# VH-VL binders against q9v1v9, part 13

Target 1, 196 residues: q9v1v9
Amino acid sequence: MSFVVIITGIPGVGKSTITRLALQRTKAKFKLINFGDLMFEEAVKAGLVNHRDEMRKLPLEIQRDLQMKVAKKISEMARQQPILLDTHATIKTPHGYLLGLPYEVIKTLNPNFIVIIEATPSEILGRRLRDLKRDRDVETEEQIQRHQDLNRAAAIAYAMHSNALIKIIENHEDKGLEEAVNELVEILDLAVKEYA
Key: E = the ipSAE of ESMFold2; O = the ipSAE of OpenDDE; V2 = 0.75 times the mean of E and O plus 0.25 times the DockQ between their complexes.

## First folded at step 4 (VH-VL; framework fv_amivantamab_arm2)

Design D06
Fold by ESMFold2-Fast, scan of step 4:
Structure D06 (fold): chain C 196 residues (1-196), chain A 119 residues (1-119), chain B 107 residues (1-107)
Amino acid sequence: as target 1 above (196 residues)
Amino acid sequence: QVQLVQSGAEVKKPGASVKVSCETSGYTFTSYFISWVRQAPGHGLEWMGWISAYNGNTNYAQKLQGRVTMTTDTSTSTAYMELRSLRSDDTAVYYCARDRLYYYGMDVWGQGTLVTVSS
Amino acid sequence: DIQMTQSPSSVSASVGDRVTITCRASQGISSWLAWFQHKPGKAPKLLIYAASSLQSGVPSRFSGSGSGTDFTLTISSLQPEDFATYYCQQADSFPYTFGQGTRLEIK
């Protein structure tokens, strides 16, 4: 048995807060993993990069090998305890959107659920404006919704290749956070029986 | 098609150095590693080390550390392996092979270079 | 270093036989194991990668299985061209290491 939950959402949906609070409340002993962080660690160990920003410059074949190493490592960890995997379903680039998980990687991860955290474009814009730092460009509500639409489409494709269930959790203002946390906890608690 | 072509056989005296070349074609050189593997007469395969064609970083087997140097020339898509302070037990067929990190194995090999060390 | 031990060291079999070669790692290597065929006068040939994935162009009679420390290469119906020495190789950690080899002789 294994239990793997992938959680995704575009910047500003409140994913980090929901994840932290749900992990505090769930009865299952989840390990939280960020896929990109593990890829970076493996790339450093292999002598390929010194800084995170060098990752996108690596040849695609090397990136694929790193993804497979990480996916296999996560799959093995999932045999001992449930995994909550924080990853990007879509990544915005200057030339379009990149899908974060290739077929062979998602198949190896074999997730039980793909959880998508969403909010209204206006809520996301408001949160991004409060967190504005550095030279970050402000996106319009239309651009934000387009990114959410692409993120959801990518998640559906990942589910098709893994037989995972899709759960959309909405994080709205005024009581929305508490409801979102409770919905995630319900999913995470399903892992209790898998590792009993 | 992918092809690795090695330099020809060498006969060396103890204490000399040998440098074997491995010219590659048919793929993006900088997307792969090149492993070097040898086989002494009557013995099995022994991994000597590898080099990343992307950035030139190497990893050598401890037994050969200090005597081996691996390099690449991206402009010619060629890998090199130099072994110094040769001993009679370095007599072997030396292979280069296209390699990848973790998931895939050494899928394309050079034809081999016989290095004979004798007085 | 991770030690790879193959069994048997040599085997003699008849055409059509099912042949099994095993490989044991001294520590866990996940699925990072490859199998190679080596014929006299030729370079080694990759048969299996990632413990169970068949390399393109390799006959389907070859298969690999296992994970962790115990691995198996199977030839389901031995052919005359299968005379060779077979090696396992781990790619989990440096230095990469090979098994000592299994010599297959056709009766």
Scores: ipSAE 0.557, ipTM 0.782, lowest interface PAE 2.0, mean pLDDT 89

Design D07 (at its last look DockQ between E and O 0.82; V2 from the best seeds 0.00; counts 0 for: pae E 2.4 > 2)
Fold by ESMFold2-Fast, scan of step 4:
Structure D07 (fold): chain C 196 residues (1-196), chain A 119 residues (1-119), chain B 107 residues (1-107)
Amino acid sequence: as target 1 above (196 residues)
Amino acid sequence: QVQLVQSGAEVKKPGASVKVSCETSGYTFTSYLISWVRQAPGHGLEWMGWISAYNGNTNYAQKLQGRVTMTTDTSTSTAYMELRSLRSDDTAVYYCARDRLYYYGMDVWGQGTLVTVSS
Amino acid sequence: DIQMTQSPSSVSASVGDRVTITCRASQGISSWLAWFQHKPGKAPKLLIYAASSLQSGVPSRFSGSGSGTDFTLTISSLQPEDFATYYCQQADSFPYTFGQGTRLEIK
C-alpha cells in the first residue's frame, strides 16, 4: 500500500505549472515533495550546511547518505498517502552530466510511475529566455535536446531498477498545457484505489 | 589499510582541558565525518559529536555544548577533540571513529585514549 | 533525545548456542540502527548497519533485523571470540544514542 510518482523534466519544460494544476484537479490527496528540498532540510538538521549552494560541494559519500535518508523517509510517508516526487533525473555540470538518483535510492523509493515532461527545444529556449533567473545558463536548442535525451535515458535506467511505468507528457505552447495536465491527472487518480 | 591512531593517555585535574588527536590514513580524509564517542568506567558508550573533515562544520551533543571543540587539520589528515572545564565524571576512554550520516555506521575506530580526571 | 533500551542486560551462553539480543527505541527510527561489538581494551567494532546490513568482514553468523522501534541482533552459532558486550546505536536523529549494552558471558 504505497503509490509514488516521480516527475522529472529539464528546466523550461513547464513541470512546476503542470504539477500545480494537476494536484488541484486530482481526486487523490497527494503530498508534493521536492527531493532536493528534503535533502537540504536534512543537511541543515545535521549541521552540515547553512546555505543551499553548499549542497553541491559536499563529498559524494555524504550526498548519498542524505539521499538514502530522504528516500527512506519518502518511502515511509507513502504508506500514509500517495507521493508526487519532483526531482531532476540529470544535472548539467561543466564536465558532463550527473545522474540524480543512484541505484539504492531508486530501489528504496520504489516508484510506480516515472513521468517525464518534455517540450520542443525551441519552446524550452523561449521559456528560459522569459525567465531571467535562467539567463546565466542559456543553452542552444541542440544542447537542450541533448539534455532532454540524457534525461530520458536516466529515467529509463531508474525504471529498470524499480519496475516503474514510464509516461512521457509533451507540453506544447497554446493547447499543450491543458492536455499535459489532464494526462498527469489520469496517472495521479490511479492512487485513489490504492489508499481506499 | 584504513587506520585511525589516537594520542596517548592523559591525567588531568578538575577544571583543566584535554585535547585528544586522531591521525587518519588509508582513505580520503575530507570525504568522511569523524565522530567522537566516550565510555566512562562501568558505563556504556556516549556520542559526543562529529566534525565534517570537508568543511569543518560540527554537531555536538547538547550536554557538551560549550565545553567541547572539534577541529581538523587537513594537511595532516588529523582530527582533534578538546574538552574543557574537566570534571571527575569526564573520566573515560575517548574514541574517534570514521563516520557517515544515517545509513552507514562508524566503521573504523581509533584505539582509544584514556583520560583520567583526578578528584 | 531518543532512548535506546537493550534486553537482556546480560546473557550466559555456550559455544554453539543461538543468541538473540533485542533493542528498543523510544520513538520510530526507521532502519537507522547499527550494532557494535565491544571487548575490554579494544575499540568497538561495527557488525551491522542500517538494521540488517552485514559489515564487510563480519562473519555471516551475525544478522540483524527489525524496523521502527524494535530491533534484534542474532548470533546463529556462538563462537569463543563472540563473548563481548554488544551495543545498539540509533542514527536517525542527533544526538546519536546508544543502548546500555548487553554483556554476553560464557556459561
Scores: ipSAE 0.618, ipTM 0.825, lowest interface PAE 1.7, mean pLDDT 89
Fold by ESMFold2, look of step 6:
Structure D07 (fold): chain C 196 residues (1-196), chain A 119 residues (1-119), chain B 107 residues (1-107)
Amino acid sequence: as target 1 above (196 residues)
Amino acid sequence: QVQLVQSGAEVKKPGASVKVSCETSGYTFTSYLISWVRQAPGHGLEWMGWISAYNGNTNYAQKLQGRVTMTTDTSTSTAYMELRSLRSDDTAVYYCARDRLYYYGMDVWGQGTLVTVSS
Amino acid sequence: DIQMTQSPSSVSASVGDRVTITCRASQGISSWLAWFQHKPGKAPKLLIYAASSLQSGVPSRFSGSGSGTDFTLTISSLQPEDFATYYCQQADSFPYTFGQGTRLEIK
């Protein structure tokens, strides 16, 4: 059987640090995959883009096709080793929020877990503001909370099309980084029995 | 509803060029690629390349590099394929096809354009 | 480039027969394989995409199967309009490549 864990969180929640530390500690030999990186690699191979910035500008029909190719590749890899898949649950646009994983993509991925890394809106805003390169389009705390709420709703929709369990891991000041990492390790360690 | 209508047959001499048109209707032209495929008499199908109607990017088969140019005109929803320095073995039926890339592929084809290259 | 090899080169069959055509890729292409029907003087027609998905408007007597390197197209009950040449095509990588074709003839 395959074991796929989707990990997601809006920018500023500390996801990359939690992921790196958890992978160092887990008993399972996960392969870490960023969905967008594979999307970009496939688009470059096809000659569709030269730079990452062009990816969002591709027609939706082309993006959906690339998503299917990437999802199939991930599904095939998951037969051999557990996969930790880094991706966006939702994407904010000027006209609303777009679900990051269409039905056919989530069906193909068939995740066991969808892990959402969260923090309070004020913590997220504070982290974003310290990075001057990223604060040109700063969201309010209310917009940040709504985005996290929509990510939770998206995870429910994805779970309805798979058998994934949803886990929220909080990474904020009154719960240390260490606790968040340990919660993720507990999930990742479940993969050991699937590939033993 | 989706249709690709190609220009008529052409007879050319070796060394000339040919430009085949592919007028599309029934879908959003800029949302897909247009692939070109040819079939020489007595032979199978050969993919020549594609053009992105969105941004004009192309991907040409290596065999045809330097001799083929693909373009689009979004105002008329039309794709073009030009093959230069024609040889007798370029005699073929040339097809355009709407291309949704890897998974969904070339789902609707034009009727074909016979190009005959003879002295 | 990925080579696609079809078998057989031709098939003689009668209306109502079950016909199977095979296609082999020179390397793994997952499920990125399409089947086309091509009649003389007509454009190729997409029958099957992604190895097994039936294109809209294609009769259900057509089916595809396979993954990796070995693929089949099956016509469960041959009809008069099915006499044509059939091509497989890989869409895993560029350049797209086609099999050499299988001619289905009336017996």
Scores: ipSAE 0.544, ipTM 0.819, lowest interface PAE 2.4, mean pLDDT 90
Fold by OpenDDE, look of step 5:
Structure D07 (fold): chain C 196 residues (1-196), chain A 119 residues (1-119), chain B 107 residues (1-107)
Amino acid sequence: as target 1 above (196 residues)
Amino acid sequence: QVQLVQSGAEVKKPGASVKVSCETSGYTFTSYLISWVRQAPGHGLEWMGWISAYNGNTNYAQKLQGRVTMTTDTSTSTAYMELRSLRSDDTAVYYCARDRLYYYGMDVWGQGTLVTVSS
Amino acid sequence: DIQMTQSPSSVSASVGDRVTITCRASQGISSWLAWFQHKPGKAPKLLIYAASSLQSGVPSRFSGSGSGTDFTLTISSLQPEDFATYYCQQADSFPYTFGQGTRLEIK
């Protein structure tokens, strides 16, 4: 049996930190997979791209084909061990927001959980400012909130097709990182029974 | 309706080159790959390679490296396959196909082009 | 390269018969397997993709099954138009490779 947890959050929300710490503490032996990274690997293997920056430039149709490849691959891996899948719930494009996981892909992944890491727009902005190593587009608080709202909507759509449980984990400065990590660990530990 | 229409039969001498065309319609040409597959008489299907109509990237079968060149013309939505240094064992029906890669595969094929190599 | 082996190489059958063709890959290819129908002088036709997904427009009497290394194409009730050569093709990795084909002829 497979156990797949999708984790998503906008840049600067602290998703990477929470994920790292939770994986260290969980009793289940999760394999962490970044969907985008795996797509890139498959694209390179196929000779479709040579650099990561080319991935987003690929036609949507080709991207969808790659997504299905990756989804199937992840699904197969999930038979052997629990999977924590880091991916974007939505992708902002110049023409609007795109769902990160199309219907066929989410059906293939068939996640047990969709975890959304959230924070206040002000917190996210603050964190982005402190992380000078990353080149990020400047977003307003309103834009940040809109993105988070759309991620929630996407999660609902994904859950509708997969019957996944949705968990929103708030990563606030006042709540603390520890609490957020504990919430994720609680979810991840549910996989222990599945692979016992 | 997605269609792939190939050029007519060719007769070539050993050492010559042949260029087969594949005109596509019914879909966004630059959004997909074109694969080429051939079948020699009495043999099965052999994949030759693919080209991306988007960026021109190619992936050729190792057996044909150096002898095959695939190109596209986006203005006419046409793919081309050139095979050089022809030999008798290159005699085959050559097919182009729209390729959606792993999951969906080569879903629409051209009618085929017979290339005969004889002295 | 991944080798694909079909069985049988040829089969004689009658209209209405159930026909089964098998394909074996030299290594695991997950579900990345397609089945094609090929008639002389015609373009190959995709029947099944992803091992078991029926291509749009293909009659439901065609079905595919299997994963890993062993795959099967089944025609539940053979029709006159089904007499042709059938090929399996792995789509797991490049280069694509095909089975040697199965010629389905009239008994």
Scores: ipSAE 0.624, ipTM 0.850, lowest interface PAE 1.1, mean pLDDT 94
ESMFold2, look of step 5: ipSAE 0.541; ipTM 0.814
ESMFold2 (binder alone), look of step 5: mean pLDDT 93; pTM 0.939
ESMFold2 (binder alone), look of step 6: mean pLDDT 93; pTM 0.939
OpenDDE, look of step 6: ipSAE 0.621; ipTM 0.847

Design D08
Fold by ESMFold2-Fast, scan of step 4:
Structure D08 (fold): chain C 196 residues (1-196), chain A 119 residues (1-119), chain B 107 residues (1-107)
Amino acid sequence: as target 1 above (196 residues)
Amino acid sequence: QVQLVQSGAEVKKPGASVKVSCETSGYTFTSYHISWVRQAPGHGLEWMGWISAYNGNTNYAQKLQGRVTMTTDTSTSTAYMELRSLRSDDTAVYYCARDRFYYYGMDVWGQGTLVTVSS
Amino acid sequence: DIQMTQSPSSVSASVGDRVTITCRASQGISSWLAWFQHKPGKAPKLLIYAASSLQSGVPSRFSGSGSGTDFTLTISSLQPEDFATYYCQQADSFPYTFGQGTRLEIK
């Protein structure tokens, strides 16, 4: 068999921190993969780009071919060890929201879980205001909530295409981080029996 | 629908050059690579190289490096393969193929162009 | 270069037979293998990509399996139009290389 967990969340939910801490605590030997990083590596090998900022300029059909190459590569890796896949379910653009994973890609990945990291709009806004490294426009709480709603809807659509289980993990301030990490560890630990 | 149409048969003398064309239709030309594959009489298939129709980048088989040049003309959705310093062992049927990189492979092929190298 | 070796070099079979052709890579190529059918006077036809994925429009009697270094193409119930030469091709690294071909002949 294989065990693939997709983890998603809008910017500011604390996804990277929760992921790092859960990987340190889980009994399963997961490989952490960022989908976009593998896409870039394949595009360089195919002679298509030299820098990551060129990726968004590629024709849609080329991007989809790269997505399938990467999805198949991840699927093969999952035969040897469990995969935790960090990717975007929704991407905000000037003209609307873009879905991150097309049907054939999610079907090829065949995830067991789609984990959605969420927080209150005010918590997300507070975290974004503290992050001065990002060149991003600050959204209002209403806009943040809308983005989270769309992210959840996209994740549900991905689950429908793959029969994956959906798990929502809330990362609130105070004691929320420890609880969120433990909830993710519980899911990751399920992989131990699959690779026995 | 999707179609690759190659130029006609050529007869060349040793030392000459040949340029085979591959006119494409029915898809977005710049979204795929074009691979070139040949087959000499009594031999198997041999990959010669590919070209990206998106940006013109090429990758050639090492044994042909220096003798082969692949180009594209996006205004006519046409790929070209030129082979120079022809030898008798270059006698082969030459194919172009739409190439969807490593995963999907070469899914649509031209009809082939027979190149005969004879004195 | 990665060497691709096919077995057998030729096989004689009857309509309705189950035919298997094997392909071995000189080093690991994951699943980056395609199978082609080639008939004299015609262009090669893609049958299988990524070792086991059936190309659209190809009859379901064709199937591919394997990973790493050992791969198999199977024709479950041979039809008259299946007599041809079959080639495997690796797409793991450059240059792409083909096997020597397996000629499927009528018995």
Scores: ipSAE 0.438, ipTM 0.732, lowest interface PAE 2.8, mean pLDDT 88

Design D09
Fold by ESMFold2-Fast, scan of step 4:
Structure D09 (fold): chain C 196 residues (1-196), chain A 119 residues (1-119), chain B 107 residues (1-107)
Amino acid sequence: as target 1 above (196 residues)
Amino acid sequence: QVQLVQSGAEVKKPGASVKVSCETSGYTFTSYAISWVRQAPGHGLEWMGWISAYNGNTNYAQKLQGRVTMTTDTSTSTAYMELRSLRSDDTAVYYCARDSFYYYGMDVWGQGTLVTVSS
Amino acid sequence: DIQMTQSPSSVSASVGDRVTITCRASQGISSWLAWFQHKPGKAPKLLIYAASSLQSGVPSRFSGSGSGTDFTLTISSLQPEDFATYYCQQADSFPYTFGQGTRLEIK
């Protein structure tokens, strides 16, 4: 009696737009949760941080404890309504890629689906170049593809450890957004039967 | 050329039902939703509901919940709106409109169907 | 439901005038606002979507601006064919809701 959909994608794939439109169209009453936002909220409640940028400085042990606490809260919320969980499968750092969901966390979340939003590197690069944010370095198509490959690999590993179904949704230019939204809605609508 | 063509005017008695059709052409029917909007004489535009031509998902205005049903027939690229238990205040021009998932904009409209409910 | 309130309810103007119509949402709707022109005996016509995007085929004298709760439709130089009723409509959440309309009349 729970339905958890994890949605992931690298910056520029259109994940936030697809998510927002699909939530408007689905018959199921999903709760949208950002994993990082809940982590911060719990850290503030515990007196560990006052500002978001302090999160990355917390000892690894404390970060893992917060991840597990958040995962358990999400699992409990999923008993009452379906959850669409917005999270990173991979995080780029100066020293390599960090996996977003440790084994114990993904097992606790026990997702039904892991949805991966993807686009071509040139489409992602084009969208990032049109982004109005200033003073940021833009990755090359090669770097974007490498990040997307690692994101997919991580998501597949998460699916293996949770027995989740994997769905890749492609968000291409020219009508691709409409198809992507419809594909996500089909998955979200499956939750109606679980909470009937 | 994208077109939405609606069925003709109807005159109904209170308590009857009306079913308006909206035949579409010039685009991929299943790539859009269809919204239904009405306007009573001397009043503004009122949204009635929405149906996805892709998967049949519907959302109805709460005021009309229980009296309205929206359906699609993908084989004929046609949307339908049925309103039951008609009252005199249901007298209005009824419109169907193509509704984009991308922009949430009703960009192409049918010509309208006048439904008159009188005793 | 999100309530949409337009100001003014009516405006009288002359050809060549700059006309401004405002629309206020009872809660934040981001940029999910459309503007329609409606003439008697015709279907409504989409002018602006996503608060500021001009619909294909609509004259450039029409423009939209705003985000969140406050939105504006501007006609930079009014033409004879622009006399009509204008409606704003939010598409942030179901049910979609329209403003009450602004009647643009010849002065």
Scores: ipSAE 0.000, ipTM 0.453, lowest interface PAE 18.0, mean pLDDT 85

Design D10
Fold by ESMFold2-Fast, scan of step 4:
Order: C-alpha cells, then sequence, then structure tokens
Structure D10 (fold): chain C 196 residues (1-196), chain A 119 residues (1-119), chain B 107 residues (1-107)
C-alpha cells in the first residue's frame, strides 16, 4: 500500500499556504516533500554540486538519473507513510515552458492524486503585485492564464501515465483560503484507511 | 557503438608511477562519469575511484587517497588514471568503465590494462 | 563503507540447471545493486542494474530480485557460456563495493 498526492500550481495561487494549513488539519500523518530539495541533497552526496544554483548546469542525463533516484526513494518512503509531493508541473524559462516530471519519474511515483491549485488571472496578478520585488517580471493576465493552461495540460499528461485522479482546487478571494484548505484536507484524509 | 579503449600493458619497478588512458567514443563524454576498477591476481574486483567528465570532480577509495589521480581531457574524450609510489601488490588488471550515476551503474567497460610491478 | 557478502563462494552445476546466487549488504541500499559476469581475459559484463533491471542484450534467463539488504541473481536454465564468476556491486554510495564473487563451475 501507498498513498502519494502531488500538489502543483503556478506562482501566486497560494499553494504553499494551502499546503501548510491542510497538513495541520488532516488526520493522516503525511510527510511533505519538495522534489527539488531531495534532488539537491542527492547531488551533494554524490559530489556533483556544492551549491543549489549549480543544479541547472548539470548535464541533462545526470539530472534525469537524479530524478529517478529521488522518485524511487519517495516511492520507498510511501510504503511507510503517505507522501505529499510539492513540485512544479511546468517551469517557465526564457525559451518556453519545461515539464517538471518526466514519464519514467511519474510512473515510479505512481501518485493517487494530482491536485492543481488555481485562481483567476486577476487574483494571481493582484497577489504578485503585493509581493513585488525590484528584479521581478510583471506578467499580464493573459500570460498568467497561458501558464495556468499549460500547468493543467501537464498535470493531465502526468495523470495519464500514472492513473492518478485529478482534483482542481480554486483559491478565490471571494471564497477565501479556508474553503481551499478544506478541499485539500478531504483528499489527504483518504490516506487514513491505507495506513491503518 | 559505445567503446572504451585503454592503453597497453605496463611493467614497472616499485616506487614508479603508471598512467593508464581510457579513450571513449560513441557517446557524449561530458554526460557520464568514469569509474576505475582493478583486479589483482587471485582477488576480486576493487573500486578505485570515480571522476565526472563534466566538471572533473573526483571521489577516490580511501586506501588509494594520496597515491591516485584521475583526470579527463574533453577535447579527446579521454580519461586518465595515474597511480604513484607503486608496490608489488598494485599488480593488477586495471579497468575504466562508463558510470552515469548510482542508478544505472557501470555499463560499458574498457578491455583492461595489465600493470605488473616487480623488482 | 558498505560491505557486500556474496554466497556461495562457488557452485557446481550442469547445463539446464537453475542457479541462484545471493548477496547481502551490511546496510540498506534500496535497489542500488548491480550484477556482473566476469570471464578470464575479458572485462566484466553488466547483467542486471537497479537490482532487477535486465541490461540490453543480456539473455532473459538472467534475473535479479531483492531490495534493502538481501538480493539474488537467478539463471533459470544454465547454458555452456554461463560458466563464469559473478559479482554483485552496490551503487548506493561512494565508495562502491563488490561482493567477493561466486565461481560457477561445470559439475
Amino acid sequence: as target 1 above (196 residues)
Amino acid sequence: QVQLVQSGAEVKKPGASVKVSCETSGYRFTSYGISWVRQAPGHGLEWMGWISAYNGNTNYAQKLQGRVTMTTDTSTSTAYMELRSLRSDDTAVYYCARDRFYYYGMDVWGQGTLVTVSS
Amino acid sequence: DIQMTQSPSSVSASVGDRVTITCRASQGISSWLAWFQHKPGKAPKLLIYAASSLQSGVPSRFSGSGSGTDFTLTISSLQPEDFATYYCQQADSFPYTFGQGTRLEIK
């Protein structure tokens, strides 16, 4: 038995806050894992990098091998307790969008759910403007919606390769954070019966 | 098509140094590491160390630390292993092997280089 | 360092026999174990990686199993070319370590 939930969302949807609050309220004893953090840890152990900013400079083949090692490690941990995986379904680059989880990796993780946190483009833009930093790009509502569309498409592709159920959770200003948190808690609580 | 070709046999006196080369072809050299493994007569396989062809980072077996140096030459897609202060118990067949990462292991090996150390 | 203990040290068998070789790690190595075949005068040949994955070009009579600390290599129906020495190797962490080897001999 295993229970693995992948949670994704573009910057500004409130993913980190929803995740933190849901973990406080769920009856299941989830382990929260950031995929990139585990990759960095393994790369340091292997002597491949000394600093996190060196990760992107690694040859693609080494990055893929690192992803597989981490995926298998997570799969093994999932036998002992449910896992909530915080990762990017899509990554924006200067040259386009990169898919965050390769075919082999998603098959190895074998998630039960892929949860997508979404909000309206105007809500996301409003939140990004409040968190504005000097060297941050300001995206239009249309650009934000395009990124959300790509993120959802990627999540659907991941579900096709893993047989995971897709759950979209909307984090709107009018409905508030609490409703989004409660929807995630409902999904997480399903794990209780798997590890009884 | 992937090949690792090693330099020829060497006969050395105790205290000398030997440098074995491993010329690679058929793949992108900088995407893999190279492990060096030896086998002394009547003994099993012994791992000596590893080098990244990407950045030159190395990891050496503690027993050989201070006597071994591994290097790469990207322009010729060649790896080198130099062993100094040779002893008679360094007599062995030395292998280089392509080593991407922990997951896939050493999948393509050189033919081996016999190094004989005798007085 | 992770110690790899391989058994038996030698086994005598006939063509067509099923042969099993075992390997034990001194600590958990997940699935990061490889099996090699070694013949005199030749370089070692990778048979199995990640404990159970068959290397391309290796006959399907070879199979690997196990996880954590206990691993096995099985040859389901021995062929004449299979008489050789077999080694397990952990790939979990540096330094890599090998088992002592199992010599497979004609009965």
Scores: ipSAE 0.012, ipTM 0.611, lowest interface PAE 8.1, mean pLDDT 87

Design D11
Fold by ESMFold2-Fast, scan of step 4:
Structure D11 (fold): chain C 196 residues (1-196), chain A 119 residues (1-119), chain B 107 residues (1-107)
Amino acid sequence: as target 1 above (196 residues)
Amino acid sequence: QVQLVQSGAEVKKPGASVKVSCETSGYTFISYGISWVRQAPGHGLEWMGWISAYNGNTNYAQKLQGRVTMTTDTSTSTAYMELRSLRSDDTAVYYCARDRFYYYGMDVWGQGTLVTVSS
Amino acid sequence: DIQMTQSPSSVSASVGDRVTITCRASQGISSWLAWFQHKPGKAPKLLIYAASSLQSGVPSRFSGSGSGTDFTLTISSLQPEDFATYYCQQADSFPYTFGQGTRLEIK
């Protein structure tokens, strides 16, 4: 009666491109949701923030309230159609890594799959260096791999709390995009049999 | 222990204003909102409004719009509710409650403040 | 505004009884409903939030269920301290609204 796929990856793996192309090709009528966008909408309705950048400054308790409201809303939407949820499993900060989804939120979402998009550190570094904005907070290949390792560990922990299946999709240079898109489409198409 | 302690009972004449305080302790004040709820004798609970202790943003019940003002003082971890142009039907017990906004609800309440409006 | 209607307005019961109180919203409110217990001379006490989540410290004999427009509060084995007025409250949107209350009295 519900089908929820969480898709995650560190910056530079090509997650947005793979997601867009897979949604164009799948036979299932997925609703694409960005978790942070829904949290922002609820915060604006409540008068808690006026701009997106204020979200990170909200007290933790308020953020957790918003996360649970959004998780419940997504869970309800999943009863009507399959959901592809775009979110961060891990967020790198100057002082360490943050886990993107609290236990209560994952349990409420109860995903069927957690899809992890990965690439080689050198490919990710190359893509980041091609960004329009050239900043000096560029991670080394070793740091990028460490972030991917932590992202995978976090995703596995989320799966433990939901009984979700883990799928790692590799997005390599030189035509790897087509293979990655096809692998995601195969997962998304499984939702067709779950809805009337 | 989380506590909300309200100011004492008030007796006011019609047309006057009343300001009820709600002093909080035992938690990080700015991390929660404060809702105000009242109950007139023989009637049910009526929500009056909500304020964010974080940024002071408010939302008031339409019936009270223009007569109610909710404020906070973060230096004393205290919330205030002022009701103006009092009428006899404003006689009620007024409660403040810690509010985790939409989802978690009003989990800790003040003891209540009886406001009597009589000529 | 979302209107909340409770049924029954009052109920008489004995210790050990199973009591069910219902609450209906005038429009869909998902699971954003709370239940409160209110005793004379005391502040209201939160029992259930998000329709079915038991507030910490509340006895397990209290349970909530429902979604959308129809909700129930159940007390599985009534105790002497449970005689009180019970209110439902929607938290879907501002303004918050309460049901009219259900008075639970000794039979």
Scores: ipSAE 0.286, ipTM 0.699, lowest interface PAE 4.5, mean pLDDT 88

